# VH-VL binders against b7j9k3, part 24

Target 1, 255 residues: b7j9k3
Amino acid sequence: MTTEPGDRAWVLHHYPYGDTSLIVELFTRTQGRLGVLAKGARRARSALARIEAGRPLWVRWLGRGELPVLAQAEELGPFLPLNPLQNLSLFYVNELLLRLTQRRDPFPDLFQVYEETIDALCSEPGEGWYLRRFERRLLENLGWAPDLAHCAECGRSPDAASSEHWLYQAAHGVFCRAHAPDAAVAIEAAALVWLRGAMQTRSMPVWNSSLRRCLEQELLVHLGGRPLESRRLLTAYLRRTQPAMTIQKREEHSE
Key: E = the ipSAE of ESMFold2; O = the ipSAE of OpenDDE; V2 = 0.75 times the mean of E and O plus 0.25 times the DockQ between their complexes.

## First folded at step 8 (VH-VL; framework fv_tislelizumab)

Design e4 (at its last look DockQ between E and O 0.49; V2 from the best seeds 0.66)
Fold by ESMFold2, look of step 8:
Structure e4 (fold): chain C 255 residues (1-255), chain A 123 residues (1-123), chain B 107 residues (1-107)
Amino acid sequence: as target 1 above (255 residues)
Amino acid sequence: QVQLQESGPGLVKPSETLSLTCTVSGGSISDYYVHWIRQPPGKGLEWIGVIWYSGSTNYNPSLKSRVTISKDTSKNQVSLKLSSVTAADTAVYYCARVDYYGRGSYLEYFDYWGQGTTVTVSS
Amino acid sequence: DIVMTQSPDSLAVSLGERATINCKSSQSVSDYVAWYQQKPGQPPKLLINDASNRATGVPDRFSGSGYGTDFTLTISSLQAEDVAVYYCQQYWSTPYTFGQGTKLEIK
């Protein structure tokens, strides 16, 4: 019966347990990822707040074992309905955490970026720069992010003002063109400078697709060569629905 | 309207150096990247390499020891040299470019192609 | 090197019918795949990029799909001018590689 202080958390995933309960994967501010048993969470009148991704909770749990009991769950702040695109982006971010992190391994800086990412996807649901920021920060927190400040061979630095393309090789870093290995791919110098900085922009950069290729290659090394299901679904959705979204946007601006 | 045209000798002897030129018209080679791609008779396409705006190059590893791509901005030309040729180097050779300004990325799929020039390696 | 394998090697389809061409990569290339059409004596012409995005000026009857290792080019209603050889290409990693081609004929 150990009592823990409350903590801020997000639901990554849940699945049924028994007739009325859930097993829940949480991402918490102070403890990292936790699995918990949410007793009676599927009842119509549960004392726990609804266990659902995309909304912050204040949680408290009991026990030190492999599956602590979720004693308290309260909603924090207003909840905005997520459309299908927003849900696919959330699934992607959550799948990355589920596949690449371990339970009870704290990442307070990544937790902050996760919250910023959720806020951004709710505000601008398109495939965008905030996913690239999350991907990079995840790699940094796990100790897998390469040095982007210098060519791995000669130490030359990329310059955002340059129209020069650099070369990127997953697991090996970045190279100026004089020293690139055969397996490297092109990336804009501005993208490398952006990845080293605060990664703050409010518009999709022109180099987003080049960046995505590099970050996906890096993540794939650590995923054992097995792509994320959420990524496949998100890409397919964006290809299928772009004309409908364009039509809706025109109508709203014309009124 | 920018156009690409390959030129060079149609017949090259084994062990010699194949030399081809891609001539750009209607624009400047300073404004885009030129790739070389070849197609052996009755077979698929093979990427040879690229020359960037800066003059830097990246080559297919299978050809890297024998290939040189260079440019001459005064003539608005990009050149391909392939040394120590054999019958396996018989192909149609294309120069091609990426339309960065139309799509917003430098990803390597090719919007514009030259007409191609046929090279036969034979004694 | 990533090998791109097309199937079938040749295909005969009646005018107005659907034609389907498949391309399989030897490892995941995400959606970094393009499709080209090549008519005799002509250079390749870009049809599709990013697996499913039609290039400018390409008719709506051409569509692409796929992610990871399996890709498809579909021509929904075959026209006489669609007789050509079709190639897929990956641009996930260097060297960039093409499929062996699929010859499409009218029957």
Scores: ipSAE 0.561, ipTM 0.784, lowest interface PAE 1.7, mean pLDDT 83
Fold by OpenDDE, look of step 8:
Structure e4 (fold): chain C 255 residues (1-255), chain A 123 residues (1-123), chain B 107 residues (1-107)
Amino acid sequence: as target 1 above (255 residues)
Amino acid sequence: QVQLQESGPGLVKPSETLSLTCTVSGGSISDYYVHWIRQPPGKGLEWIGVIWYSGSTNYNPSLKSRVTISKDTSKNQVSLKLSSVTAADTAVYYCARVDYYGRGSYLEYFDYWGQGTTVTVSS
Amino acid sequence: DIVMTQSPDSLAVSLGERATINCKSSQSVSDYVAWYQQKPGQPPKLLINDASNRATGVPDRFSGSGYGTDFTLTISSLQAEDVAVYYCQQYWSTPYTFGQGTKLEIK
């Protein structure tokens, strides 16, 4: 059995396999999502006992099949305990990858975005723009991101300097007012310009509701109309801890 | 305290244009989204349309061809026009808005309502 | 259009008892659901937004729950002043639509 050269990986999720093993879903830089069989990982003295979601690893595996055997796993940094919000956010991001990506489909750009998202999740809990960034980048990498630069009907472009509202329709993109579809979400032109850009700068808080809804609708199309449990839980947590009206008032007046 | 008040003729003849005005006090219509909603007698609620703080509008597709919403910022008023009315347009008409500052935020539930104005379409 | 269907159409509940009103959307609307109370001759009053957030000034006996397609408004202990018609509304996408209403009366 030839050992693969190894890769940087994040643990997305793990499942019990037999009495002593785990199936571990990894997100790797060069291989994309990778399922591995971690033999003996469930044993009390296993060096693999620290395989948990949100942990970065250097991994090596044996075999080219659907579930290669995990040969090596080294921690690449200290594990930091996450608070409930961070845990839910991580769960959400990981579930998106698990549900929407295929194994052995590498996304080096998305991998970087994922790491940046995790960093933001840890350093700036409560912010939502990095999740929107991740959602958009995920859609882009998967080839599912609609064009946000042009009205789907007339080709006009949103102007960030304008206070004009545009209409977002999942799976179809954006429409100017003259070509508003029957079902859509209203969103400011500037928010669209941000969303189609590099998103290296924090979005305006006042855009959060529109951005969230637009991207949620887009993702829902690819989820077959079935919302993620992690999304439900995250949303519920946010609503309980930070009522929408209070958040909106604060965010809108802080600008 | 934000207040909305609808006004207009209580009676409109068939095929004529219904014209209503929503006067807003305690807040600028330039900072909020103002919606029109109607309720036929003994029936549920129907969303008619919205005017954004930018002045742009969005209408219910079922009424789009007959509805025009506009605003006068100097008077802090929003207007509704519904053309070619029939008996089916008999209803209480409300203007409404959300509580929080409207710029950039777009959540379409309604904290503030006018008292409504009754419009009867009859010959 | 997204159809919001309430159940039941009418409900009679004894004072002090729990009242439960359901609302089902024709497709997932996440938690973008509001509940309103309307008394005769009055405009609707917002009770719940975001499926479970009580609006300002709304008594604790009112609660909302649900996510996706199934939503519930609960009055834990019915009071005389709670006699009204209740509506659910989705603001997931245009056109924004309401349920047909549920008439709540005292048994």
Scores: ipSAE 0.879, ipTM 0.930, lowest interface PAE 0.6, mean pLDDT 92
ESMFold2 (binder alone), look of step 8: mean pLDDT 88; pTM 0.916

Design e5 (at its last look DockQ between E and O 0.52; V2 from the best seeds 0.00; counts 0 for: pae E 2.4 > 2)
Fold by ESMFold2, look of step 8:
Structure e5 (fold): chain C 255 residues (1-255), chain A 123 residues (1-123), chain B 107 residues (1-107)
Amino acid sequence: as target 1 above (255 residues)
Amino acid sequence: QVQLQESGPGLVKPSETLSLTCTVSGGSISDYYVHWIRQPPGKGLEWIGVIYYSGSTNYNPSLKSRVTISKDTSKNQVSLKLSSVTAADTAVYYCARVDYYGRGSYFEYFDYWGQGTTVTVSS
Amino acid sequence: DIVMTQSPDSLAVSLGERATINCKSSQSVSDYVAWYQQKPGQPPKLLINDASNRATGVPDRFSGSGYGTDFTLTISSLQAEDVAVYYCQQYWSTPYTFGQGTKLEIK
């Protein structure tokens, strides 16, 4: 009865339903998030392409209501295996969308950023700059991104050339050192300037950790104070494999 | 390797200003954060504030009206001033440093502590 | 201010047995939690940062876990030298705050 046009999509999540089927959460170019029923997707000879996170698909669905049936799913390109760190990063990006967006709410700019994030993830594993860009663009698309151009108290602008620290307060914006609020964390002026810009870098900036904390705090406001399981897992993996280091110790040994 | 040493008067009269100095050896203070933490006798730890490598400061709101932290990079020193002291300000005062991770404010856990200096506020 | 609440306030454990100290934050602090050991007349010594990362030179018997609001320090096989007061600390947001301390004793 109802015919839906095909669309480009990515799998965010799926879980078993009945003996042979999946319920699949898709992120689509034209409709935003969709939940679909993938009938028979777990059968040995399914007519649908393999349903996996990180796999670009051409999809078509049938029916109206909350759970249309996935009628067609075809691969749009090769699926390259991801290492554990890349998979955890992908899980994180997908969980952000699942927790913070609504179904049938299109975000074409965010869809493009999502695809760019997956491409960067495949070439630069781990918690890198592309996660910070995705977090910021998500907040912007949802209307939750604070003004980073002016101190919330006096209107002074950060200057990346001055090497100064500013104070970041989630839900309230940024403050110069003269107007520090009671609850805040330090952030470099250069990091604030980067967040206002196109965020077009493929190198991990030295202030990535400051960005991580500030953006995590901002997102947590909108997550109702309940952190993401994917963030917990990703963080635990990174702590096991990449502990922090001090540069001053090495300089002292050189003389 | 890196050492921090607090110094200053051990006895301060009520209503006067407590002034302490943290001297750092084995690295330049212009490249890292320095914190002040205090511990009243037989009690727990209280964070006083921080001076970032940029010279910006951030203070515990409970002390903000009375506290100044400053640095002198030529002497490799960080100073703490606490005005209008009372008996409640009697404590061991520590300076502490965070492990350096580039120029960011990456972690505010304290891997390097001074030995502490005891300050008693009494007449 | 984020309140860090430790339990128990004091703990007696036999040599060679496991000691467990808990710390609960009044709100999520992600994994921005550190643990310190303090012996009388000494400054605190860092044991654990980022909830689970053992600091350099800290024996394997010390481990930390937790994420969000609930954190645990575990000493798997207590040694005589482990008698001290232990503190948790959050560095999620200012003011940075410490737990009230847990006194660990033998027996």
Scores: ipSAE 0.524, ipTM 0.787, lowest interface PAE 2.4, mean pLDDT 84
Fold by OpenDDE, look of step 8:
Structure e5 (fold): chain C 255 residues (1-255), chain A 123 residues (1-123), chain B 107 residues (1-107)
Amino acid sequence: as target 1 above (255 residues)
Amino acid sequence: QVQLQESGPGLVKPSETLSLTCTVSGGSISDYYVHWIRQPPGKGLEWIGVIYYSGSTNYNPSLKSRVTISKDTSKNQVSLKLSSVTAADTAVYYCARVDYYGRGSYFEYFDYWGQGTTVTVSS
Amino acid sequence: DIVMTQSPDSLAVSLGERATINCKSSQSVSDYVAWYQQKPGQPPKLLINDASNRATGVPDRFSGSGYGTDFTLTISSLQAEDVAVYYCQQYWSTPYTFGQGTKLEIK
């Protein structure tokens, strides 16, 4: 068995396999999502004991099958303990990748966005725009992002200089007011312009509610109408730990 | 303290246009979504439509062809027009909005309600 | 349209006892659900938003739960002033829709 070239990877999740091994789901720069068999990882003295979600690794693997054997795993940089909110946010991002990507489908650009998202999650725990960015980039990389530049009916383009509200419909894109569909979410023109752009700057807090709902609806279509457990848990956690007003304000203005 | 108050004729003839006004005090209609909701006697609630702070509108598809919502920012009033009314349009009409969010933080549930105005469609 | 279906249509509960009202959506609406209380001659009053968040001034005996398609409003200890019609509402997408209502009475 020839050893494959090394790759930068993040641990998304791991599962027990037998008494001593783990199946580890990785998100790699060059291979996309990659499942590997980590032999002996469950042993008490295993060098692989630090395989945990949210850890960046340099990895090498043996074999070209569905589950190649993990040959090498080196931790890249220090691991910072996450608080419960950060952990749930990480769980959410990872669950999106696990549910919506296929193995061995590389997304180098998305990988970069993922790293940036993790960094933001660690450094700016109160912010949510980077999650919207990740959600949109994920959809774009998967080829599922609807056109946000044109009304699906007439081709009119949202004007960022206007405060006009457009209608977002999952799977179909955006509609001007003249062609409003039966079911939709209202969203400002400027928010659409931001969402279809590079998203290198944070979104306006005023857009956060509409952005969240639009992207949640879009993702739900691709999730087969089955909501993410991570999102449910995150919401539940926030409700328990913060006053109602604070939770809503934070969610509306930060997430 | 935010208050909403509906006003208009209590009686409208069939095929005529129902016109109502929602007067808002304690907050600017330019900063909030204002919704219209109606309730037929002894029945549940039906969402009619909304006017966003931008002035854009969205209507219930079931009423879209007959409904017009507009606003006068100088008077801080929102208007509802429903054309070609029938007995089925007899209801208490409410205007409503969310309370504690400034511009842009809107979930469209309803914290503030007017007292409602009864409209009867009869010959 | 998203259909919100409440159960039961009417409920009689003894004072001090638990009252439970269910609401089911025809499709997932995440946690975008509100609950209202309406007394005769009055507009609806918001009780719960975001499925489980009590609105300001709402007594602790009121609670909401649920995510996705199944939602529940619970009154832990029924009081005389709780006699009313209760409605659930989704604000997931337009048109926003309400349940048909549940009439709560004292047994």
Scores: ipSAE 0.849, ipTM 0.913, lowest interface PAE 0.6, mean pLDDT 92
ESMFold2 (binder alone), look of step 8: mean pLDDT 89; pTM 0.926

Design e6 (at its last look DockQ between E and O 0.54; V2 from the best seeds 0.00; counts 0 for: pae E 3.2 > 2)
Fold by OpenDDE, look of step 8:
Structure e6 (fold): chain C 255 residues (1-255), chain A 123 residues (1-123), chain B 107 residues (1-107)
Amino acid sequence: as target 1 above (255 residues)
Amino acid sequence: QVQLQESGPGLVKPSETLSLTCTVSGGSISDYYVHWIRQPPGKGLEWIGVIYYSGSTNYNPSLKSRVTISKDTSKNQVSLKLSSVTAADTAVYYCARVDYYGRGSYLEYFDYWGQGTTVTVSS
Amino acid sequence: DIVMTQSPDSLAVSLGERATINCKSSQSVSEYVAWYQQKPGQPPKLLINDASNRATGVPDRFSGSGYGTDFTLTISSLQAEDVAVYYCQQYWSTPYTFGQGTKLEIK
């Protein structure tokens, strides 16, 4: 059996397989999402017992099949305990990858974005812009991101300086005021400019609600109209911990 | 304290244009979305449209061809015009907005309502 | 348009008892649902936003739950002043739509 050269990977999820093994879903730099069979991982003294979501690994695997055998797994950094919000955010990001990507489809750019997202998740809990960035980058990498630079009807471009409201429609893109579709979400021109850009800087807090709703609607189209469980749980958590109005007020006045 | 007050003619003839004004006090219409909602007698609520703080508008497709919403920032007023009215347009008309502070209120439920103004379309 | 369907159309509940009103959307609207109370001759009053957040000044006997397509407004202990028509509303996408209303009366 030829051993693959190895890759940097993050654990997305794992499932029991038999009495002693796990199926581990990895997100790798060069292979994309990769499912591996971790033999003996369920054994009490297994070196693989530390395979958990949110851990970066160097991995090597044997075989070219759909579920190659995990041959090596080395931790690339210390595990940082996550609080409930961080855990739910991680769960959300991981579920997006699990639900929307196919195995063995590499996205090196998205992988970098994923790492940056995890870093942000750890260092800046409660922020949402990095999740919006991840969502947009995911859509872009999958080829599903709509054009945000032009009205789908007339080709006019949003002007960030105008503060004009545009209308976002999932699967169709953006529309100027003159060509408002039947169903849409209002969003500021400047927010669209941010969203179509490199997103290397934090979005304006005032855009958060619109960005969240637009991207959620877009993702929902590709999820077959079935919301993510992680999203539901995250929403439920936020509702319990913070009143919606308080969250909105914080977003509006955080700068 | 934010207050909204609708005003306009209580009676409009068929085929004429209904014109209403929403006067807002205690807050600037330049910072908030202002919505129009109507309720026919004994019936439910129908969203008519919105004017965003930028001045952009969005209308219910069912009324889009007949509705115009505008604003006068100097008077802090929002106007509704509904053309070619019929008996089906008889309703209590409300203007409403969300209770967030300043710009950035993108969630469009309604904390503040006017008392409503009754409009009857009759010959 | 997203259709919001309430059930039941009318409800009679004894004082002090629990009242439950359901609202179902024709498609997922996530948490973007509001509930309103309307008394005769008055505009609607916001009770719940974001499916489960009580608006300011709303008694704690009112609660909202749900996510996606199924939503519920609950009054844990019905009071005389709670007699009204209740509406759900989605603000997921335009046009914003309301349920047909539920008339709540005292049994």
Scores: ipSAE 0.813, ipTM 0.912, lowest interface PAE 0.7, mean pLDDT 92
Fold by ESMFold2, look of step 8:
Parts: sequence; structure tokens; C-alpha cells
Structure e6 (fold): chain C 255 residues (1-255), chain A 123 residues (1-123), chain B 107 residues (1-107)
Amino acid sequence: as target 1 above (255 residues)
Amino acid sequence: QVQLQESGPGLVKPSETLSLTCTVSGGSISDYYVHWIRQPPGKGLEWIGVIYYSGSTNYNPSLKSRVTISKDTSKNQVSLKLSSVTAADTAVYYCARVDYYGRGSYLEYFDYWGQGTTVTVSS
Amino acid sequence: DIVMTQSPDSLAVSLGERATINCKSSQSVSEYVAWYQQKPGQPPKLLINDASNRATGVPDRFSGSGYGTDFTLTISSLQAEDVAVYYCQQYWSTPYTFGQGTKLEIK
């Protein structure tokens, strides 16, 4: 048996085990990802709080092996049911963590970013700017984020006020138009500046499609070229339920 | 209603510069990406390059040493220049632009195509 | 360069039957695939973008699917007017590339 202290955690994934139990993948503040056995979690009168993604828990576990037993789980926040799109967005964020982090590898700053992302997805409809922020912060915390402040060849910096397009090459960084690499995609200079900052907006950025493509390319390098199931499902859902919309085409942002 | 129309000489001598113009009507080129794509007779499609609404450009690496795409906002036109042409540059040349639906700002699939202009490179 | 490989190169399908055209990319391109129809003497016409989004004015019998590396264009009930060459295109990264084309004809 172990007497380890409790920890703040979020459920990333779970699946049934036996008649009354769950196997649960937790993201914990102090230990990173941890798989646990939640005995009796599916019983009508379980002493454990409801095991659900998107709800913060206080947890305690017993044992040091591959599958410790979840001894305590208490809710730390109110129950806020998520709509289907919010659930798919949460699945996406959770799958990124499951695919890109290792168990028992703590990242306290990433844990904070995860919590900020959950707060934002609960308050914003649909696939929004907060997913782009999470993607960027994830890359930064894992040490995979490229320098966006300087052209990788000449050191020139993007200027958000210029309306200039730059070229993004996953694993290699950004390039001004004078140093275009053989394989790249266009990205607005303002989008690069946004990615370097606090990444807050009152509305969907006009350059979200550029951000989405660039960030997905960067993540895919580290996913071994195998895309996420959650991204496929989210895309399919958006096509079925979120018809095309037109944003104002002549408005440009500066920051 | 957006329309694109290519224009330029149909015959160009080898080693000279091919010059084409894409005239956009029903919208401003300052609001859109404009691409050039070519198709040799009876063959598939090859992307040449793009000029973004900012004026920045990106070119197919196979052609970038010979290609220049530029715009003239006052005429609502985009120009293609391809230098040092050979018989291999004989093709129908299209200008195209992208429109957006449902996913944010513009992506590089081609919703609006011009009718194309045939360019033959021959002595 | 990302290679887009279509199969088959040509396809003969009876009127009213289902036609299926496949496109495989040499690496993941996520959903960033478009499909075009080209009839003789005409420019290509956009059918599908983002792998599965039907473009405006395209009949319901056209559908697209796929994510990552494997993509499919389906015509659920072939009409005489659907005789054309069909191209897939990736817009994941430059240079943007097209498949070699699939010629669809009536059997």
C-alpha cells in the first residue's frame, strides 16, 4: 500500500473494466499522466465522484505498479454539461495529450494551459481560437515550437501591421517571402505575431484556417505522420452541423 | 458575380518570356488569392503559383527561377511572366481564385476558374 | 513534393450505378483535398473541398470522404452528364499538387 498525497487531476479517457469498474487515464498536476483502476466507479452508490472528462477532481491512488488503484476522487468544480461539439473539442485536446506525452512525466505549465483551455472551450461555441492557443502552448511546453519571431534564413521579423504573408514550414520555422522554402504554406504576419503573444481574441481570427493548417502540420511531425482520430471526427461533425459562413473579407487586424 | 478572364499572345517563341494577364470582374483582387495553373494539351494540371491579397507570392519550386506573378490593383489584374520558355511550356493557362466557406480565411482550392488561354511555344 | 495518386486511371460504369474514384497522398494532408470535374474544352469545376464538403450547386449524388492519406470521390447514381476527367488536389503544403486524373465513361 502507499500513502502518497492527493493531487488535482483531469480525466482524459476511461473505459469499462469488469461489471462495476473503470480504467481511467488521468492528467495530474504533479505526476503528469497516470493510468488508474477505479474500482466500483460504475455502481449506483460509488464513493468515487463521477468519472467524466472535463471535470476537475481531487484524486488519491494506491500502488506503484502499472495500474494503481484510485482510492479517492472528489469533484473540485460544478457540473457543466458539454454540448456535442464541446465534447469533440475536449476529445481532441485529450487525444493530443495521450499521443504526445508520456506517463509519469510531469509538466506543471502544460497542466495550467490544459485548465485554461477547458475554461475557454466551455465559454466559447464551436472550434475556436482556444484550440489554436492550446496547440501552440503544447508545442512550446514540449520543446517543439519553432521560433516565429525571425525568418529562419535572414532574421527579419514579421510585422502585424504590414499585411504581409509569410511561409511556414513545419519543423523548420517561418520564412519571409524572399527566402521561400520548397515546401511551405502561407500564413499571415499578424497570425505569427498572435501566436507569439497571449493568443486572446473577442472573435474567431480571420486567419484561423492558416493557423489550423500550420499547427496541424507541426503536430503531425511529432505524431509520426499519423493523424488524430478526434480531428477526423471533429471535422466530420463540423461538415454535418456547421454550414458554411462568410466573414467580412476586407477587414484586416493589427496588433 | 466573380469572373476571371485570361488574355495574352497565343504564340511565343522559344527562349522568350510568356506574359499573360488575368482580369478579375465582380470583385477586387485586393480581397482574394489568385493562382495560376497550367495544363499541357491532353495532360494533367500543374500549379504554377499564387499571389496573395497582400501582394506576397509563392511559386512552384520547379518554375520559381523563371516565374513572376504580380498584380495591378488599379486595373484589377494579375500578371504571369514565365521566362526562357520551351516547347514544354505549351499549355492552356488558367487563372483561378479561392473562396471561403465554413473554416475561416482562404484556403488554396480553386472555386473560380477562368476559361483558360492556350499558349503555344514554337519557332 | 506530395504525390497524389488516383486509381483507377480510367473507369467505365453503367448509367445509374455507383462510381468510385480513389486518391492517395504520399503523406498525410489531413482534410485538405479538393476534387474537380473537367469536361472537354472546359476549365475544371470544383466538386468537393476539405475532403467532404460539396461545393455550391453540385448535385447530391457527388460525395467525398477521407482524412489523412486516403480519399474517395463517389457518384451514387451515374448520369450521362458525369462523363469527364476527375482530379484530386492537395493544399496541405506547396507545391500544391494534383492527381494524374481519372477518366470516367459510361459502360
Scores: ipSAE 0.455, ipTM 0.762, lowest interface PAE 3.2, mean pLDDT 84
ESMFold2 (binder alone), look of step 8: mean pLDDT 89; pTM 0.923

